# Miniprotein binders against a7ua95r516to809, part 171

Target 1, 294 residues: a7ua95r516to809
Amino acid sequence: ASLSLLSISDLVPDLQFIFFWMSNAIEILYFIQQKSPAYMQTIELMDDKAGSKESLLSATISANEEAMTILEEVIMYTFQQCVYYITKTLYVVLPGLLDCNPFGTEPSSEQCRRAAGVCVCAVCVMPEAVRRVVSVFQTTSDLLQQYQVHSEIQSQMFAYLFFFTNVSLFNQLIDKGPARGWFQRSRVLQIQASVKILLDWAKGAGHNHLAQKFFAKFCSTVTILASPPQQLSQMSWKALCAEHPSLKPVQLHRILTQYQLMAELGPLPIWQPSSEDEAYIYRTVDLLESFENH
Key: E = the ipSAE of ESMFold2; O = the ipSAE of OpenDDE; V2 = 0.75 times the mean of E and O plus 0.25 times the DockQ between their complexes.

## First folded at step 11 (miniprotein)

Design jc12 (at its last look DockQ between E and O 0.86; V2 from the best seeds 0.00; counts 0 for: oily stretch 47-65 1.60)
Fold by OpenDDE base, look of step 11:
Structure jc12 (fold): chain B 294 residues (1-294), chain A 86 residues (1-86)
Amino acid sequence: as target 1 above (294 residues)
Amino acid sequence: SDEAERMALDARRMIEEAQRLAEQGNHEEAIRLLLEAAEIAARSGDPYLLIKVAITAIVLALQTGDEDVIRRAEEVLRRAKELMRS
């Protein structure tokens, strides 16, 4: 099946399978952590011959370590599989977010039309492209809750998904943005509004801190590009670096250069990199974000 | 007690045999032995044997593409968890 046809709904059965086993592995791991100390203490209190007690204790410790290791491997494996499937779906829907016009009257989703009542929920009023992205996150959230996955694992899942989303959107914007006109002010404002809807969802879902942290680079880029020329031209390189610490010097330099070209601004001495940053602005290897560093 | 120790040894052997059978593709007999081992493990009073049954069921389910085997592995897991809470 072409990746282009893959929806999150098509993956739900596979995800349910993986989440079921992941949740159970976590539950068993937690059971071991709670019961092992008491059980070992029981062995220690046994009036058995000195040699049998030590042997039993050693065997119990070994069995505990083995069980913990296997469960951790299962949890890691299932977590990675979930991330793999979810990120594939995100890969398909994320480009639509950059082309989305949230100010247009896009028709409500077919699913909301089938509900006998006009659903005025925040998701139903979203532009289709934004709704598709939110649906991936919402489905993930619903599945995590359905299987009562430990809160720490939920947080790690969303951290990674937000990381992936930020990297994907940032790289697409930097690489393809100039050619696709995404650096034009009107388009930037559309992107900013679309991202705001996503961030508002994340806030409503209880992931505000994670969203702010992991979307910082993309949000910084969009904020700079959305800034009026009159305002941005008054900001020094140093001030921009300070306001947008998530951006590497090479990234900030690229953004400003493309902004300058788009806005037809002459050379701005105030945007000249510091002597300290001058060596870093040419590190093109650092321009795009890597998916491997997480 | 000597009886509990004997039951623990029996359960351990049954789990090991179930693992071997699963590796050989005899999933039906492996699952049968795991269910029996779970009951014996619960009576032995060793919680790690029930954990081992549960882990074996999880690993078996993740390694197989057979829906019937998966469903039966879920049953083993459910039963092991019930016995852990008792």
Scores: ipSAE 0.634, ipTM 0.886, lowest interface PAE 0.7, mean pLDDT 90
Fold by ESMFold2, look of step 11:
Structure jc12 (fold): chain B 294 residues (1-294), chain A 86 residues (1-86)
Amino acid sequence: as target 1 above (294 residues)
Amino acid sequence: SDEAERMALDARRMIEEAQRLAEQGNHEEAIRLLLEAAEIAARSGDPYLLIKVAITAIVLALQTGDEDVIRRAEEVLRRAKELMRS
């Protein structure tokens, strides 16, 4: 089947194959690192007749370098293949996160309000769209653990998946948001609640620091858009840049323009860029993020 | 010993032949030769020959697309890992 239609469950056999060979390559690399010093020492302690010891030691060093080079290439290749499959699936499910309502149905909300009072019954629920994204992350986590992939590799994989998620959601919000109505305040609050569910998953899974780091641009965007007008209008451009360093000037300017339009705060600009940033607020080439990290 | 040196030479030749066969697309013959090479390499006392067998099996499994070759490469890897630990 085409990758544009795949669910994560359809890819599990392919991911199992790749993780199996990746984990074994890592294991052999570990074996070399643990055993190589002792083996080279046994060569060094040999009787040296006709210079054979020096030749054997040189050949052993060369074999070690060759083995480590190939294993590192295999690990990199298999990592990239896993990321490719997982992000293809993730790309399909991420747009639904922007269109869902995590606050649930009226009957559930009224039951909670009646039984426990208003303040404790207003909780977020996991809608199907959020559940699909979490399923990709959870399946990935389960497979990494099943195949005993080294924790450093697991962290790198989730760092990339969170980076990919951040870029995908940010770009879609900026690019499609006006046409889809995603800058309306009620929608922004729904998006904020959906992102909170995803962040809660990451925290429970032990990836809180990675999510905080790599989700920053999208979270900053939603935080600004969810801010009350009386609070946001009193913040200077410089203060907003300091509070949200992940946002480029063109991005912050675009977000504030959409905010001002939807909050009906009039046509005159409220936030004036610094003289340093003024040259950059119209650089449309910098508006959308690249999926390539540099 | 002199016997261990002969086994190391034999194992090295088998591994190089298996790698050449794999480059030529003869995956079935390559994997068969790797398993034999693993047993000889274990008796040589040179751990890098077993490592080379294991690496060659991993690379072949990732290249081939043939399920029978993959299954046999897994067997070679499992055996090589057992021999590396003994």
Scores: ipSAE 0.753, ipTM 0.930, lowest interface PAE 0.6, mean pLDDT 85
ESMFold2 (binder alone), look of step 11: mean pLDDT 85; pTM 0.845

Design jc13 (at its last look DockQ between E and O 0.93; V2 from the best seeds 0.62)
Fold by ESMFold2, look of step 11:
Structure jc13 (fold): chain B 294 residues (1-294), chain A 86 residues (1-86)
Amino acid sequence: as target 1 above (294 residues)
Amino acid sequence: SDEAERMALDARRMIEEAQRLAEQGNHEEAIRLLLEAAEIAARSGDPYLLMKVAITAIVLALQTGDEDVIRRAEEVLRRAKELMRS
């Protein structure tokens, strides 16, 4: 069977196994780092006879280096395995963000209203497509906390997940956007609202800076597409580049020309690249982002 | 002391033998040696020997596909961590 059909819930046992051993490897690494200076000092204070102190010190340094190397490799390998499982599920659920309508979700569910009287909660507004993505992030966050994974590793995990999310959404929007109708203004505003929900989750989870950093390219694209075309036509190429530094010249130019066509602003290009950028706007090899970049 | 040095040597040799047994697929004997080595390593006063036991257990658990071996590797790791703190 295809992993593209599996939910994050189906992969939790595998993730629990990997997080358990990764967190223990990190704990042992921490123990080495805390104990190493004291033990080395103990060897330095020993009485030296026939050079035995220097031989012991050399062996201890080698053993410490070997242990650190193995633990770092284990941590890297288990981290990559976690990312692999999580991104496989994330890849399946992310496209739905581009097709969902967050405005068409009922303002509140009858259950939320009945339980809290006339209270309306954000959970009742969240569309299923957004909920599935948030569920991947929330499950990941819960597992990292459950296994007491070091905060630095937790931050690196979400940095990569946000990077992956940005690449996946940006590439789909650029590659498929015109054919799928995603450049239509009403659709772009729906996409913008859905991304806002994800950004709000990231802020509430303590990852606002990471989300702002790694979603920049996709958010810039959506911001351009949410702008009225006549307003954009009043901006120079240089001004648009300065306002959207996360976009490569070929990416910015492609977004603008495709938006012009879908907005029915006529066939002639409105935005003329600067002489510095003219060589770059036709580099189609630079159009799509690589999942291998960081 | 001389006994501590002998305990460290014994623990080191047992850990190395456990690693060879694990490479050969004899995981049950490797685990038995690791548990014994952890106790000797703790008495030797060399903290790196306990860490080697823990690392060997972690590597074994991640490389095997056998749930019984994984469970026993977890026992080795738990014991090594207890001894590291005592």
Scores: ipSAE 0.606, ipTM 0.887, lowest interface PAE 1.2, mean pLDDT 82
Fold by OpenDDE base, look of step 11:
Structure jc13 (fold): chain B 294 residues (1-294), chain A 86 residues (1-86)
Amino acid sequence: as target 1 above (294 residues)
Amino acid sequence: SDEAERMALDARRMIEEAQRLAEQGNHEEAIRLLLEAAEIAARSGDPYLLMKVAITAIVLALQTGDEDVIRRAEEVLRRAKELMRS
């Protein structure tokens, strides 16, 4: 099947399978961790029949370590599989977010039309492109809750998904933005509004801190590009670096250069990189974010 | 007790045999042995043997693409968990 046809709904059965086994593995691991100390103590309190106690204790410790290792491997494997499937779906829907006009009257989703009543829920009023992205996250959240996955694993899942989303959107914006006109002020404002809807969802879902942390680079880029020329032209390189610490010097330099071209601004001495940053602005290898560093 | 120790040894052997059978592709017999091992493990009073049954069921389910085997592995897991809580 072409990746272009893959929806999150099509993956739900596979995800349900993986989440079921992941949740159970976590539950068993937690059970071992809680019961092991008490069980070991019980063995230690047993009458020492001619060295049998030490052998039993050693065998129990070894069996526990083996069990924990296998469970950790299962949890890691299932987690990676979940991430793999979910990120594939995100890969398909994320480009639509950059082309979305949230100020347009897009028709409500077919699913909301089939409900006999006008659903005025926050998701139903979302632009279709934003709703598709939110649907991936919401489905993930619902599945994690349905299978009662440990809160730490839920947080790690969302951290990675937000990381992936930020990297994907940032790289697309930097690489394709100039050619696609995404650096134009009107388009930037559309992107900013679309991202705000996503961030508002994340806040409502209880992931506000994670969203702010992991979307920082993309949000900083959009904020700079959305700034009026009159305001941005008054900000020094040093001030911009300080306000947007998530951006590397090469990234900030690229953004400002493209902004300058788009706004037809002459050379701005105030945006000149510091002597300390001058060597770093030419590190093109650091321009795009890597998916591997997480 | 000597009886509990014997039951624990029997359950352990049954789990090991189930693992070997699963590796050989004899999933049906592996599942049967795991269910029996779970009951014996529960009577032995060794919670780690029940955990081993559950882990074996999880691994078996993840290694197979057969829906019937997966469903039966879920049954083993459910039963092991029930016995852990008892």
Scores: ipSAE 0.435, ipTM 0.804, lowest interface PAE 1.1, mean pLDDT 89
ESMFold2 (binder alone), look of step 11: mean pLDDT 83; pTM 0.812

Design jc15 (at its last look DockQ between E and O 0.94; V2 from the best seeds 0.72)
Fold by ESMFold2, look of step 11:
Structure jc15 (fold): chain B 294 residues (1-294), chain A 86 residues (1-86)
Amino acid sequence: as target 1 above (294 residues)
Amino acid sequence: SDEAERMALDARRMIEEAQRLAEQGNHEEAIRLLLEAAEIAARSGDPYLLVRVAITAIVLALQTGDEDVIRRAEEVLRRAKELMRS
């Protein structure tokens, strides 16, 4: 059965299994990397009385390459399996961020006061939709730390999870935003506040650099949509391109078109694309992001 | 050195047979052979033989669906790692 129908907590046993064996494969790879130079040197210092020194050295090099190849394949496979399961749960919970009202009264604040000694205040003050997404990231982080997965692998995993999050949110906003009313200013401000909570989590978890890099497209979109009309209408197309380099011309053009409509700035186009960019503003094939661009 | 060469050859043959047994579904005998091979490999002085034992255990654990085989593969890996550190 498909694990995309389960919450992240339901996947913990499967993820524990995969992380355990991934971490061990990484440890064995590290052992080879540390031992190989010393062992090769001991062979080179051996007495070559039987003329077998070169043959032993060649066999040792071959064994090293074979072991590293298998371990790299195991690590890649286990990494892909983790990402596959985690992103399926993430895909289910991410759309809620676009409908969330983080400024509303949340029952979790009342529950925190009643619980007193068991409250995790950062989690208790989050809107439910944001909490669901943060729970996926936090559970992943906790498991990676529990199994002592190498920090470079942890960074690569969060790089992909943030990339996936960005693509999912951006595509849904662009594709469904007009029909869902997500371009209304009050809703954009709600979305911006929800994403800020998520970015604050990433910063606190030590992944701020990765989040800033991989959320750039969605964050730029929301920043533009949240801008005051007096400020944004004074900016040229070139200035907006320079300020938001993560957005393709067709994407920026679509965002500005929706902004002008929702801010009631009249029917005349305010932002004139440069002559260079006019070739690209109607390339609808480039409008949505691919999950395969990572 | 001559004794170590014999141990290395014996360990290598045992690892190869354990891999064949695992592919045939005879996991219990494969695991017993891997544990024995790890002890001999440690005495041979060739660190890559212990690595081969560890890799074989990892691959077995990832390919099987049997909880008992996974637990036994974990025991093999744990022992191989202990021997690598000594």
Scores: ipSAE 0.741, ipTM 0.929, lowest interface PAE 0.7, mean pLDDT 85
Fold by OpenDDE base, look of step 11:
Structure jc15 (fold): chain B 294 residues (1-294), chain A 86 residues (1-86)
Amino acid sequence: as target 1 above (294 residues)
Amino acid sequence: SDEAERMALDARRMIEEAQRLAEQGNHEEAIRLLLEAAEIAARSGDPYLLVRVAITAIVLALQTGDEDVIRRAEEVLRRAKELMRS
């Protein structure tokens, strides 16, 4: 099947399988951690029949370590598989977020139309492109809850998914934005509104801190691009660096350069990088974010 | 007790044999032995033997593409978990 046709709903059976085994592995790991101390104490209290106690204790420790190692490997493997499938789906739907006009009357989802009533839920009022992205996250959340996955693993999952989303959106915006007209103020405002809907969802889902942390770079970029020329032209390089610490000097420089071109502004001395940053603004290798550093 | 130790030894041997059988593709007999091993493991009082049964079921399920084998591995896992809570 073409990757272009892959929906999160198509992956639900595979994800359910993986989440089931992941959750059970975590539960068993927790069982070992809880029972191991008591069992070892029981062995320690046994009558020492000619060194059998030490041998049994050693064998028990070794068996525990092996079991924990295998369970950790299973958890890691299943986690990676979940991330792989979910990120594939995100890869397909994320470009639509940048082209989305949230101010337009897009038709409500077919699913909500089949419900005999006008569903006024927050998801039903979302633009289709935003709803598709939110649906991936919501489905992930629902599955994690359904299988009662430990809260730490849930947080790690969302951290990675937000990271991936930020990298994908940021890289697309920086690389393709000028050619696609995404740096135009009207388009930027649409992107900003779409991202706000996603962030509001994340807040409602209890992931506000993670969303703010991992979307910081994309949000900073959009905030700069959404700023009126009159306001942005009064901000120095140093002030912009301080206000947007998630952006590398090369990234900020690229954003400002493209903004200047789009707004037809002449050279602005106030945006000139500091002598300290001047060497870094030419590091094009640092311009795009890497998926590997997480 | 001597009986508990004997049961633990038997359960370990059964789990090891189940693992060998699974590696050979004899999943049906492996699953049968795992279910028997789980009951013996529970009576032995060694919680780690139940863990080994459960892990073997998990690994078997993740390595196979056969839906019937997966379902039966789930049964082993469920039974092992029930015995862990008892």
Scores: ipSAE 0.556, ipTM 0.859, lowest interface PAE 0.9, mean pLDDT 90
ESMFold2 (binder alone), look of step 11: mean pLDDT 85; pTM 0.839

Design jc16 (at its last look DockQ between E and O 0.74; V2 from the best seeds 0.62)
Fold by OpenDDE base, look of step 11:
Structure jc16 (fold): chain B 294 residues (1-294), chain A 86 residues (1-86)
Amino acid sequence: as target 1 above (294 residues)
Amino acid sequence: SDEAERMALDARRMIEEAQRLAEQGNHEEAIRLLLEAAEIAARSGDPYLLVQVAIQAIVLALQTGDEDVIRRAEEVLRRAKELMRS
């Protein structure tokens, strides 16, 4: 099947399988951690029949360590598989977020139309492109809850998914934005509104801190691009660096250069990089974010 | 007790044999032995033997594409978990 046709709903059966085994592996690992000390104490209290106690204790420790190692590997494997499938779905739907006009009257989802009533839920009022992205995250959340996955693993899952989303959106915006007209103020405002809806969802889902942290780079970029020329032209390089610490000097420089071109502004001395940053603004290798650093 | 130790040894041997059978593709007999091993493990009082049964069920399920084998592995896992909580 073409990757272009892959929806999160199509992956639900596979994800359910993986989440089931992941959750059970975590539960068993937790069981070992809770029961191991008590069981070892029981062995220690046994009558020492000619060194059998030490041998049994050693064998028990070794067996526990092996069991924990295998369970950790299973958890890691299943986690990676979940991330793989979910990120594939995100890869397909994320480009639509950048082209979305949230101010337009897009038709409500077919699913909500089949419900005999006008659903006014926050998801039903979302633009279709935003709803598709939110649906991936919501489905992930629902599955994590359904299988009662440990809260730490849930947090790690969302951290990675937000990271992936930020990298994907940021790289697309920086690389394709000028050619696609995404740096135009009207388009930037649409992107900003779409991202706000996603962030509001994340806040409602209890992931506000993670969303703020991992979307910082994309949000900073959009904030700069959404700024009126009159306001942005009064901000120095140093002030912009301080206000947007998530952006590398090369990234900030690229954003400002493209902004200048789009706004037809002449050279602005106030945006000139500091002598300290001047060497870094030419590091094109650092321009795009890497998926490997997480 | 000597009986508990004997039961623990028997359960371990059964788990090891189940693993070998699974590696050979004899999943049905492996599952049967795991279910029997779980009951013996629970009576032995060694909680780690139940963990080993559960691990073998997980590994078996993740390594196979056969839906019937997966379902039976789930049964083993469920039974092992029930016995862990008892």
Scores: ipSAE 0.501, ipTM 0.833, lowest interface PAE 1.0, mean pLDDT 89
Fold by ESMFold2, look of step 11:
Structure jc16 (fold): chain B 294 residues (1-294), chain A 86 residues (1-86)
Amino acid sequence: as target 1 above (294 residues)
Amino acid sequence: SDEAERMALDARRMIEEAQRLAEQGNHEEAIRLLLEAAEIAARSGDPYLLVQVAIQAIVLALQTGDEDVIRRAEEVLRRAKELMRS
């Protein structure tokens, strides 16, 4: 009922419901998996005095497989529902991360005002836009822990949330970046600092490996745009492809073209694609990433 | 042994009937039968029978919008988890 939510707190009751039933289905599935071999062993050791032991064993195996199939479907369904609710809130809050300035924040806080004369860097309050994204991740983590969801399922949840975050940020940067001024180097450095806060959260939460894996495309883009013009102009197309394997040729070409425009550089011969890559730099259908999981 | 067989047969019939009622949209009667089947399964002391009842309660709770049905499905799960743990 809260599919159009602006805040993660508004969907917590729906998530609590889904996590409750998902965690119970997982617990029952693991009970069956752990106890089923011992139960079948007792049937196999029974006397076959009535001549029906094989039929009983076959029926037990079939019932057990049907039960596990139902539970696996329930777990998949409830997982998908959790992801649906959470990504709806991420979709709303992620664009603000591209607009915020984490360096220019001089927030007034009760602690800073009472301390009088404490430098702003000693407080370094998280920008509101970054706080909203972190709040979604933190609330998700707290709920998963509250309902004792299996750690493998927790990892799969954050793998998808980081995947979704990367796709959303990358697509908006590529699609809307020129019109919104996000390709300006000073702006890219602000974006880089904001993303660092998210990466620090992920590391502290035990998800560093997942964040490194799934933010690679967005982070590569920001790294290129943040690079000094003289340093970047010394790198060939092949070298850039090798350093940024997460970027498709059309994506890398678009980023470099925008870099040339922002740095007031003319065409650079060393950024000319190889003959094999020439076929791919015009594949505009590959420019934006899909939210579909494959 | 004969009493245990009767309890298992009674519970399985109730589970099958509850599943038929849920397919027809009669969620209130479906959960009533599942609660009754859970009582029989708990007295039998067979956790596998109670697990089968609990699985159907989970499916029903996710299909229904009725808070009373959901509350009663939670009771079925509570009984199953007690037997699963001892």
Scores: ipSAE 0.651, ipTM 0.893, lowest interface PAE 1.0, mean pLDDT 81
ESMFold2 (binder alone), look of step 11: mean pLDDT 84; pTM 0.832

Design jc17 (at its last look DockQ between E and O 0.94; V2 from the best seeds 0.75)
Fold by ESMFold2, look of step 11:
Structure jc17 (fold): chain B 294 residues (1-294), chain A 86 residues (1-86)
Amino acid sequence: as target 1 above (294 residues)
Amino acid sequence: SDEAERMALDARRMIEEAQRLAEQGNHEEAIRLLLEAAEIAARSGNPYLLVKVAITAIVLALQTGDEDVIRRAEEVLRRAKELMRS
């Protein structure tokens, strides 16, 4: 009963098939978009004897609409299939990020020193749990490049994968964190370091803007939890809301409650929600994020 | 002009027949007809006929589970794309 049965390498043949046909559908769509204006113009310049020009224009508009509709459906179908396969593997590997210790790997392997430099994203620094997640993203990136998928579709793919990653990590941290000890100071610092490795990968891959946009909620959570007690205790609720707009009041309240407990700052609440926000800090239906809101 | 119009009609009929053959499971004949239709479509000057050949090949490849049919559909698509560039 191994979780490795959902490895990304086992899915590569299926992904190769889907990316090949998706990329070709995109290419044909591009061809229509480049040729349609010129062809329509040649019809409009025709001699309109017997009214055949109007019939040909109508047929051409219909052919364009038919082709566009079918190609867009094919592209959407193949995109969704790729996302389905990739997120199956992400679902299995992402929880490990919350349990791993990136500081426990051999910090100065001789292989990295022989290369005359220490790379933060280098394999010799990366714990297994982080490596498994990066492998999913890197394999996806390599396949998209191999099949020359249009850059807009590549961006949309990673936007969704980062959205999925954020929702999965945030929900698990909030829901399972107390029982799993993930709010302990040492654990939070380990999580922060692991996420930095992912963000560095995204930056190196040309997806920094997407990662910053779609990881905002999880990153805000970890940033708050990693803050020194002397610094955080001096910030007002209003200031924290302004600094972390991605967090809903119920989410921020839960994070600060856990922070105060783990930092042993006593039982009296330090951060007082505004009167307006107080109506929302107990809305438990808003605590966890939906995978369908991307 | 009349010759191009005749070629466009011939290509359209061949593509529609290929689609019918594919729905009946006769993929070998559908592929042969699509390859022939692509050549005629290129000469017609109507770009949507080559697109229709390409789309038919893509849909066939995605609907079938037969690796040989997929390989043959790839051949059709590759030829249609070559003709689109000329």
Scores: ipSAE 0.728, ipTM 0.923, lowest interface PAE 0.7, mean pLDDT 84
Fold by OpenDDE base, look of step 11:
Structure jc17 (fold): chain B 294 residues (1-294), chain A 86 residues (1-86)
Amino acid sequence: as target 1 above (294 residues)
Amino acid sequence: SDEAERMALDARRMIEEAQRLAEQGNHEEAIRLLLEAAEIAARSGNPYLLVKVAITAIVLALQTGDEDVIRRAEEVLRRAKELMRS
């Protein structure tokens, strides 16, 4: 099946299966952690019949370690499978976010049209491209809640999904942005508005800190590109580095160079990298973000 | 007690046999033995044996593509969890 036709709704049955087993594995892990101390204490209080106590304790420790190992492997496996399916869906819908015009009157989603009532919920008023991205995250949230997945695992899931989203959007913007006109101020403002809707959703969903942390690089890039030339031209390299610490020197340099070309600005001495950063601005290997570093 | 120890040994043997049967593709008999082992494990008072039953059911479900086997593994898991709460 072409990846282009894959919706998050099509993956819900598979995700439900994986989340079910993941949640149960976590529950059993906690059961062991809670019961193990009491059970070991019970063994310790038993009369030592000819070394049977030590043997039983050793066997219990071994059984606990084995059980913990297998459960951790199951949790890790199921987590990775969830991430794999969800990120495939994100991969399909994320490019639409960069081309989205959130200021346009896009028709309401077909689902909201079928509901006899005009749903004025925040999701229904979203541009379709933004709604598709939000739907992936919302479906993930709903499934995590439905299966009562532990809050730590939920946080890890969203951390990774936000990381993936940031890397994907950032890399696409840096690589394809100049050719697609995404560095034009009007387009940047559209992207900024679309991302704001996503961040507002994340805030409403209780993931504000994670979203701010993991979207920092993309948000910094968009913020710089959205800045008026008159304002940005007054900021030194050092000031920009300090204001946007999530950007590597090579990334900031690339953004500023493309901004300069787009805005038809002459060479700006104030944007000249420091002597310390000069060696790093040529490290093109560090320009794009890696998916492997998470 | 000597009886609890005997029950624990029996449950362990049943789980091990269920694992072998599952590896051989005899999922029906494996599941039957797991359900019986769960009851004996609960009576033994050893929580790790119930955990082992549950883990065996989880692993079986994740390794099989058969919907009936998955459903029956869910039953084993449910029963093991019920006994863990008792």
Scores: ipSAE 0.657, ipTM 0.897, lowest interface PAE 0.7, mean pLDDT 90
ESMFold2 (binder alone), look of step 11: mean pLDDT 85; pTM 0.845

